# VH-VL binders against c7peq0, part 55

Target 1, 252 residues: c7peq0
Amino acid sequence: MHNKIYNSFIDRKAKGIKSFAVLIDPDKVNPADIADLAAKCTAAKVDYIFLGGSLVITNHLDECVQQFKTLCDIPVVLFPGSPSQVSRYADALLYLSVISGRNPELLIGQHVLSAPAVKKSGLEVISTGYVLIDGGAPTTVSYISNTTPIPSDKDDIAMCTAMAGEMLGMKVVFMDAGSGARKPITESMISRVASQVSAPIIVGGGIRDAEKAYLNCKAGADIIVVGNAIEKETSLIKEMADAVHAAAPVLK
Key: E = the ipSAE of ESMFold2; O = the ipSAE of OpenDDE; V2 = 0.75 times the mean of E and O plus 0.25 times the DockQ between their complexes.

## First folded at step 18 (VH-VL; framework fv_inotuzumab)

Design m1 (at its last look DockQ between E and O 0.53; V2 from the best seeds 0.00; counts 0 for: pae E 4.3 > 2)
Fold by OpenDDE, look of step 18:
Structure m1 (fold): chain C 252 residues (1-252), chain A 120 residues (1-120), chain B 112 residues (1-112)
Amino acid sequence: as target 1 above (252 residues)
Amino acid sequence: EVQLVQSGAEVKKPGASVKVSCKASGYTFTSYYIHWVRQAPGQGLEWIGYINPEGGRTTYARKFQGRVTMTADTSTSTVYMELSSLRSEDTAVYYCARHYYDSSGYFDYWGQGTLVTVSS
Amino acid sequence: DVQVTQSPSSLSASVGDRVTITCRSSQSLLHSSGKTYLSWYLHKPGKAPQLLIYEVSNRFSGVPDRFSGSGSGTDFTLTISSLQPEDFATYYCQQYTHFPWTFGQGTKVEIK
């Protein structure tokens, strides 16, 4: 198996480069708008397209992936909310274990069921420790997963959780406040986690402006993921991308 | 027997539009994608895009975005490709081809081709 | 986009000859699944193109065994072991590992 996408994560991190990812929900995006979105992402030098939703309502994932692969050269990484969100046309799959929760199905159960299909797809599989942080409102993820997020002010819990994930062999840590989060993850929490984890750190949820994206990077995030804010205003893609790319890494 | 039968040759002026049809038979129409590929004289084959007849979702190559429209009529098992704002460079033989979306990316059956000539 | 180049562009041969056509891609067509998505087609004027080979070396249904495909990575070959009268045509390779899918420019096999 190839590790092209994962290698890009660790290489960029090692070089102190911060990355910007645009999150697209295949069920929400209008196919007619994909061309424009792809063009804007390309112009803004977006580093990754993350495709995924909390729910799979339609079977249009393949088409969505194919459209992006056709229209731009940006790596497409699957960020699935369920095991059914797999497409061989993508460049990689974040294989998420919800390590912030105590739901055995989200820790390993769903993975056992999806493993044959994932293997068959031939996708690069990136083991990911998914850390759900309280964003001030119930999110679809918390509801569907039936898990309690880590309180936003419990930096040590987040840190220990991420550390455990890394020590268990997870290659990437994804800290997420969830879709529609009222409160994004704090810089203090990101910094606390980054101080103890060597794996690439992805941060998403509730990021609404370039300043917040920049500050998260300065705190120790390696990859910033934005979805909702961009869906509402696509002009933010360039501003956020520029901010992320201008951010210097945290000294460890 | 699987068959894709295309409409006849077209001669158009620059700036005009052309609509080519591809009638499918011998299989379940909505179970396969229909792709369009063209070949200009002395050139290789160029992929234009494809349509999923189930739902009518389309994917176009960057080069043809805004100028090509693909549609499907399930009642007649026919797919259409319309190309607007025609240029001399659009002179080519246009082919429709069948692709089973979940198992392969090859084209197992093709139409016979439709010559579209764009000249002043 | 992945460029696909065939060689030669044309060749002359006689019935019974062994014919070899090459296809080269600008990058590897090996997919992470272990499969390589390269196909060959036969095309006669005024007729629909016909699939000959898929995934480098698999003959499509009804294709004579005189047609064979080989190769890996970026270099691929179509071989006709003994050319028959009905084989005089233009041949195309196609990659479908990477979007957008792309084709070779074709190789015309003519009567010597």
Scores: ipSAE 0.623, ipTM 0.841, lowest interface PAE 1.0, mean pLDDT 93
Fold by ESMFold2, look of step 18:
Structure m1 (fold): chain C 252 residues (1-252), chain A 120 residues (1-120), chain B 112 residues (1-112)
Amino acid sequence: as target 1 above (252 residues)
Amino acid sequence: EVQLVQSGAEVKKPGASVKVSCKASGYTFTSYYIHWVRQAPGQGLEWIGYINPEGGRTTYARKFQGRVTMTADTSTSTVYMELSSLRSEDTAVYYCARHYYDSSGYFDYWGQGTLVTVSS
Amino acid sequence: DVQVTQSPSSLSASVGDRVTITCRSSQSLLHSSGKTYLSWYLHKPGKAPQLLIYEVSNRFSGVPDRFSGSGSGTDFTLTISSLQPEDFATYYCQQYTHFPWTFGQGTKVEIK
């Protein structure tokens, strides 16, 4: 079936159902711990596994995808940080354009170089407008991207950026404070963006507790992604998943 | 000349474990995955899992999770597969097979097979 | 898991015969890249299995041109254009479009 993962984003958004994604960096996770992590994600009913990072070695990505496929049925979505981050065994790829910045290489330049490998992978490719928001400290993304994040108090800039991305054909908006962010994206900014776009909205970076995950969903996020906090304490998976799933509006 | 040479036949009782070896030669051992595949009498081929000899990273089929352990010894270019809690249904010929570097999942070279018989 | 099934389970043939073996998948093996990932192996008792064909129709190094593969979607064939004495063996197909990779049940080609 084509567009299976994208259609799941759209269908759940239309129903007001919020999704929780766990972000895993194959080079940071201890391979011996992946079975326990997969079990915890399954028990918590995590909706997606996002796999990738800024500096991922390709062989580890393939192995990690295949491990999750043998350990659980949760969809595996690639979140690539470099052109070598493809695995044809994953369920989909978030093909990110850094639309928040003015670096033409991250807008389209690197995509020209990576497109043959992405096409050869045969993955479901989900065009994603990546909106980097200032998280209170330099991040790996801000250094490598050579681009200035949108200031955390400039809600209208984030909103206009997401609107433009959607009008230019982006199917998903990913608002990210970046790995290692000191502070998450404000609920005010999420609400402002959500008021003006129909595309599914993914929010990540600096989310450390279930209350923030819940409030981000109430502000209009459709998918909450958490990586660093879970790497530090996997017991948070259940708490955060429960909070995200509880944020769904009841049907009248 | 790529060769995968496996250890000899084993006879085991139910509940025991077995460890089968696969010695590789004729190529760079740490650059290719080694898979294990078995064939029970009168049955087809069944994939068990693989090991990346560089770093020892493994992936096991769901059916074998918790019962199989694969290890690699780079100094001897040898992979081992240990299957525990043996049952009569584990009677099979066990093959090691090489996964072509950067290939899409076909097996270019195989070992000769090791018969494991589980009999009470 | 994606099931692949072979037909027939066995056949008898004479040297010089044209032999065809079919492999049928429970799900399309056409990848969205346009490629189809199916391989064929030859196996003789007491010997290592040998790769014959990969990606439906590509012969592996050293495989005689009497072996050919074809097919698309869910239906695939291995053809031996003129059977030789060394070709009496069991043949397996394997799909590797979908993980986990799966094998057919085998087709034994016997001497009449």
Scores: ipSAE 0.354, ipTM 0.742, lowest interface PAE 4.3, mean pLDDT 88
ESMFold2 (binder alone), look of step 18: mean pLDDT 90; pTM 0.887

Design m2 (at its last look DockQ between E and O 0.01; V2 from the best seeds 0.00; counts 0 for: pae O 4.7 > 2, placed apart)
Fold by ESMFold2, look of step 18:
Structure m2 (fold): chain C 252 residues (1-252), chain A 121 residues (1-121), chain B 112 residues (1-112)
Amino acid sequence: as target 1 above (252 residues)
Amino acid sequence: EVQLVQSGAEVKKPGASVKVSCKASGYTFTSYYIHWVRQAPGQGLEWIGYINPEGGRTTYARKFQGRVTMTADTSTSTVYMELSSLRSEDTAVYYCARHYYYDSSGYFDYWGQGTLVTVSS
Amino acid sequence: DVQVTQSPSSLSASVGDRVTITCRSSQSLLHSSGKTYLSWYLHKPGKAPQLLIYEVSNRFSGVPDRFSGSGSGTDFTLTISSLQPEDFATYYCQQYTHFPWTFGQGTKVEIK
């Protein structure tokens, strides 16, 4: 029971099997639509449901986890906007440190405050090095917060950041262009990072079609996360899942 | 004193629906989930689902998806459970039970007296 | 779904007897937080079920001290140290470590 979700990441990576995750914001999803969404994810064989959002009221998160657990068998992994957003019935928590930035609150500060609640929750905790990549024009918030995304053409900076995160004990690398990104992370950058880390690599942000999802997998991504495109058009779930799964070795 | 008082027994034909009420008193209605649990003759207890009376959010057991609807009326402190497309195996005593939603503990501290629903041709 | 099974299905006992009811889970109920989430209920015909024990061994408010719970892992017991006339009932265990929550099939205690 310990490390069940993390072990699934490394077991699938070892077999060359790529995973598709659908990111859902509990505060933005219409409760009436959750049953249909769960059915579509099940039919498409989505590998993980990531639950995360801006500021999620604790009981809304817990209710959303329980709803998905009654509607399907897909593992529910918390991808919280705040480390304090936990539910003991979820399968795991991505405990994100923004290692691409120099903001001490996003590196460790929020974690110090949330650690007692996270430990009490009993969740599997997956240490995750979060690497923010430039997805277009930086926001005013990122400028003010001293969190500057890695430029989209600085492959070696992204590679060194991920490598350092792995050496410091991060079990997963999450490369993210950000919600609403104008452009996704380049295949060149994904490939450069993948050449230097053994950790499972999650890639998200700005992925709007199945071809990009497929190409990201071929470049070395292990898990593709899509939220915004699915939010706008749930019919894309099957198309993207099929593309991600097709990137895996068919014969062995 | 905390009380959950349910509506009376009902007899229904297959294919009909039934709506059972559960009136709460003696506590802050919106601070607790109301769960529904049933017991068919000769069987144990089976969890159906719950409603959060604050905002009317619901979670239903997989077996009951698409057939059950729960609603809450905060002005009367009453929860309703409607089960549609009734079958003979839905014959059971239906209980409401409360659970403090801030704790996520999952045990039911107070229960209603039960409502017998009989489904027969 | 995690299955919980009780034994015996029924028993007959006299006032003053010590009664033991067991509950066995198909999976460990020890949560990774270190807590174990198992409760016991009493149900009399025509009345609402009553919570007796939560979190394995904690008596709910107003429950007499003749009721006690114990156990760990997959094996749990409810003990009634000296059976009283008001204790004839069906007893249920419930696990709430794993979602969805599930109940045992019940143990009927009949007073002779």
Scores: ipSAE 0.378, ipTM 0.750, lowest interface PAE 4.1, mean pLDDT 87
Fold by OpenDDE, look of step 18:
Structure m2 (fold): chain C 252 residues (1-252), chain A 121 residues (1-121), chain B 112 residues (1-112)
Amino acid sequence: as target 1 above (252 residues)
Amino acid sequence: EVQLVQSGAEVKKPGASVKVSCKASGYTFTSYYIHWVRQAPGQGLEWIGYINPEGGRTTYARKFQGRVTMTADTSTSTVYMELSSLRSEDTAVYYCARHYYYDSSGYFDYWGQGTLVTVSS
Amino acid sequence: DVQVTQSPSSLSASVGDRVTITCRSSQSLLHSSGKTYLSWYLHKPGKAPQLLIYEVSNRFSGVPDRFSGSGSGTDFTLTISSLQPEDFATYYCQQYTHFPWTFGQGTKVEIK
């Protein structure tokens, strides 16, 4: 089933369909709540479950993946803080390179180390250009990696970064303001990137309501990722999903 | 019987704040969203935002972001809408309205009677 | 933002008349769920607005049969088959599919 998830990204984008992904941290989620969460995601027609955490304290990744796979039919995509966070039970792995930074370890170093394990897992691997945008708060990624995010008002830098990633063969662009971002990515930045990149664009960080999710889609985001807001209020899943699914492509 | 009863008319000066209340009765207060909509004289209806009384989560239209605050008091089944930095353009009748979102009904089934807010120097 | 435009802005009619009000949106209101979030309200001065129709064609509880809604995509219609004295009011359509939520400018139905 290799390329199934990526093909879904491409096909949906081509059709002008916007997608909603729920981000779950395996280390933070209560196992007792997973059934309810899965049910809500299913009812809301969530398109993807993204699983990932910045710090793997416990090896709950496999268990979490297995539970979701058992409880719903929503594709489970690994969104790891480190390339070593791999579970063979997932449907795909976003293989993230932090292209907004200049840390060689996050560009390729950690990938070299994790490559054998990733290969052995048999997972669909989706090369992803990760673009960290300043969200007004330090992110775990920025802190751990000592990378400087792209300023929130520098649309051209974000655009050029995404373009470079695509030209280097990365199949997906992930724009992220980070967990707990105070300032989500602007529609202008999304639009600027979308105007020059053909690859699917994932946007996350600091999205707290349905309107913002909808507007990001209208700006050119193909997939909206929400974590923290949903953790605080699971009823928000349906509201955001509906908004995303109602969104039309950017007018060209 | 479902009822939404709003507070009385307000007269404010530019730059001031106004807080309008909406008391709900006849149903489970935390099971429905409360929206606020206003109508300026001679204009159509304009959506301001809504609050989930359960937990107090709010969603505001971008136009009002930073200037509107909605709150809910579950003990009194009352929702409040506060609008700050008032301008003459804010003169309008403000309505609260109930919305049951969980079944995707997508309509305002009950409305308050409206509160006239006049902003004049 | 999605614009919603009603036609006409006002009309004069007599009791017993058939009245038709149109609502047009700048974008399709069909949601991916298959539902179309378009509602109609009746509003009299000094009173709370009242829901008439939701999701294009569903009458709200207690709404008389003379009220009906139809349409799809971007074009919608509210029909009053036989206007009654209590029906003289302003009518609004509202879309719930797209953010922000928007209303038509209203159609005032006056006595001829």
Scores: ipSAE 0.022, ipTM 0.613, lowest interface PAE 4.7, mean pLDDT 91
ESMFold2 (binder alone), look of step 18: mean pLDDT 90; pTM 0.872

Design m3 (at its last look DockQ between E and O 0.03; V2 from the best seeds 0.00; counts 0 for: pae E 16.4 > 2, placed apart)
Fold by OpenDDE, look of step 18:
Structure m3 (fold): chain C 252 residues (1-252), chain A 120 residues (1-120), chain B 112 residues (1-112)
Amino acid sequence: as target 1 above (252 residues)
Amino acid sequence: EVQLVQSGAEVKKPGASVKVSCKASGYTFTSYYIHWVRQAPGQGLEWIGYINPEGGRTTYARKFQGRVTMTADTSTSTVYMELSSLRSEDTAVYYCARYRYDSSGYFDYWGQGTLVTVSS
Amino acid sequence: DVQVTQSPSSLSASVGDRVTITCRSSQSLLHSSGKTYLSWYLHKPGKAPQLLIYEVSNRFSGVPDRFSGSGSGTDFTLTISSLQPEDFATYYCQQYTHFPWTFGQGTKVEIK
């Protein structure tokens, strides 16, 4: 049970199955909308609900997690922007280290501070190498942390970064162009990373349509994460999910 | 002393709505969630949902989604549970219960219960 | 959902008797934090349910010491060391390790 979510990542990847995750910000979602979202996600066979925001303003995380757990059977994975975004009711926590940057606080400093609370929560903890890619717009993470994202055309840097993360023991690689990204991550970059990394690869940021989601999967992404596009148009959930699920694995 | 006092028994026809109240006293009203649980005759306890009086956010069981509405009045320290489209199987004693969200997760104080009878 | 099953559904006892009620969950209630979230309630008809035990073995404030809880994993027990007249009631266990929280079906303790 402790590694249930991670094992699902590994198992699905091994089988060549692509996964679709819907990203929800607990601070932005209305309670009335949660029921509708849960229903649509269920109908679309969404594989994961990612919960997380850059700024946690309210203590509504537990409530949000519980609502989704009540309304659907989709695993809820925390994607925190800060160490305080922890709920024991979630199924897992992506424990993010920003390995694309050189800020020691985002590499290990915040983890040291949050470690007792995370341990106390009893959550499945999935060590995650977070790789920030330039999406053509400033991200909250880059702004707050004063970190420089990897240029969108530097495939080798992304590859080496992901390789280093994996070799350091990180179980998952998360490539993110950031919220509101103008430029999603290129298929070439995804392919380059996927060719050298065995860990599950999560890709997010700037994905606005089913075609892009599909292409990212074909390039080597194992899990596609979409937030902003879904917030604007919930009807995209089904379309994107179907595209992701129809995608064949890339040959390494 | 912590107390939860509920409204009196109700008799309703199928298709009607019922609204049960739970008045809280003896503690800071907005510091605790209020849950609702019911017990049909000869049955066990069934969880309905809960409300955070601070802000009025609600979480309902899947079974009751779309048919139950919980509200809170901070001025009177009262929580309400409204159940619509009543059926005979909704006949039960309904309880409100206090829950501390930062605690272990038990219900430390309960209302005395409200009998709701649905009959044609 | 996690199912919680009590045993027996009902029992007859006399004042002074030792009473034991069991609760079994469909999966372990041991949380990764190291805590086990199981509670026991006493319920009399027409009255509010009362919390007796929380986290398997902790007595709630004001609860007599004749009530005790024990167990681990999936098997739990409520024990009344010496049954008193006021103890004739229905008892419920509740798990709150896993969401949604669920109750046992109840155990009615009746006068023999």
Scores: ipSAE 0.114, ipTM 0.692, lowest interface PAE 2.7, mean pLDDT 92
Fold by ESMFold2, look of step 18:
Structure m3 (fold): chain C 252 residues (1-252), chain A 120 residues (1-120), chain B 112 residues (1-112)
Amino acid sequence: as target 1 above (252 residues)
Amino acid sequence: EVQLVQSGAEVKKPGASVKVSCKASGYTFTSYYIHWVRQAPGQGLEWIGYINPEGGRTTYARKFQGRVTMTADTSTSTVYMELSSLRSEDTAVYYCARYRYDSSGYFDYWGQGTLVTVSS
Amino acid sequence: DVQVTQSPSSLSASVGDRVTITCRSSQSLLHSSGKTYLSWYLHKPGKAPQLLIYEVSNRFSGVPDRFSGSGSGTDFTLTISSLQPEDFATYYCQQYTHFPWTFGQGTKVEIK
């Protein structure tokens, strides 16, 4: 079963079904809380668990993946912030190239170093064009990557970046305002990108309420990722999942 | 109810190895980590490492890296800790303890302890 | 490694006494989640250690009211308000905010 997770992205996009992903940072999650998180995500019908972040300092990613895989059936997808964020127990890896930046190490250099380990892991590898959008303040990823985010009002730059990524072989586009962003990505920018790429579009960063999640889906996002707001209040999981799922047409 | 039952006392010579078992019952074995902690005579508690029984992944304290191996058998709900190249200072009571990840991350249930004596 | 140091190393007390044991960490135990992961254990020779307090101040199920915990940051205290005969034991604090998890060296509470 090659490309199982990527095919789920494509199949749901083709049916107009929107997906909700919960982003969990292994450095921040208490192992004692994982069972409750897994239960809440299951009850809310969360579509994916993304594990990772801009900085993953604690080396227990593998244990976090295994706990979620034991406690629920939700696919676990790695969202790596460093070369060390690989676990063979996950369902897939978003292999991120920061295509919005001009840092050759984040475009391809780190991938050259990590590729043998990634291949040996046996993971499904999903080539992902990572597009960093200005979220109103410097983020950890913008600072560490030494990349200038695309300005939040430059829709055409984001669109051309995503188009180029797709043409060069990226299978997924991830538009991210960054963890803790003050401003989420505008619906205008999402719509502009969605009009020009066939690839599934993941949108994250600064999404704090169900209304914004819903509107992003209507603008053309295929997968909504939320981490920070849920870290503060896990009761939001159900509200956001419901809003995302309500954005889909009813299909038979 | 939750129980951790360890294997009996062992007497070993320096340079040998010892394998201590810890059989779990009364809960879902693969949902909890098992840690190993020891107490040498006249000393406090010393953390050795842990195993996640689901998948068998381990982490060891640096002091024990290269000498300790932990394994789990999900079919019998049993974890094992093997310590090799034994020295007299490895004489201790060895405890397995369940790590409670679903509340606050502490050791809520402990085995009865296994005395390992290393003497020439 | 984060070091956790208890004070005193031992003490002598009578039944009915108020006993306090302190635990000092070389680094803050405040986790980014806002929780502080420090626990207290009681250990008698020939018995398994027993959990008393978790997350600084929460009594574990079945632990008598005479045990209480307090503190924040780097400084923590276990208090036994009225010592009972069964409380003569060695007490350990343990931090689990930072890998590796570490125990204090122990405080032996002895009968006078």
Scores: ipSAE 0.000, ipTM 0.385, lowest interface PAE 16.4, mean pLDDT 85
ESMFold2 (binder alone), look of step 18: mean pLDDT 90; pTM 0.881

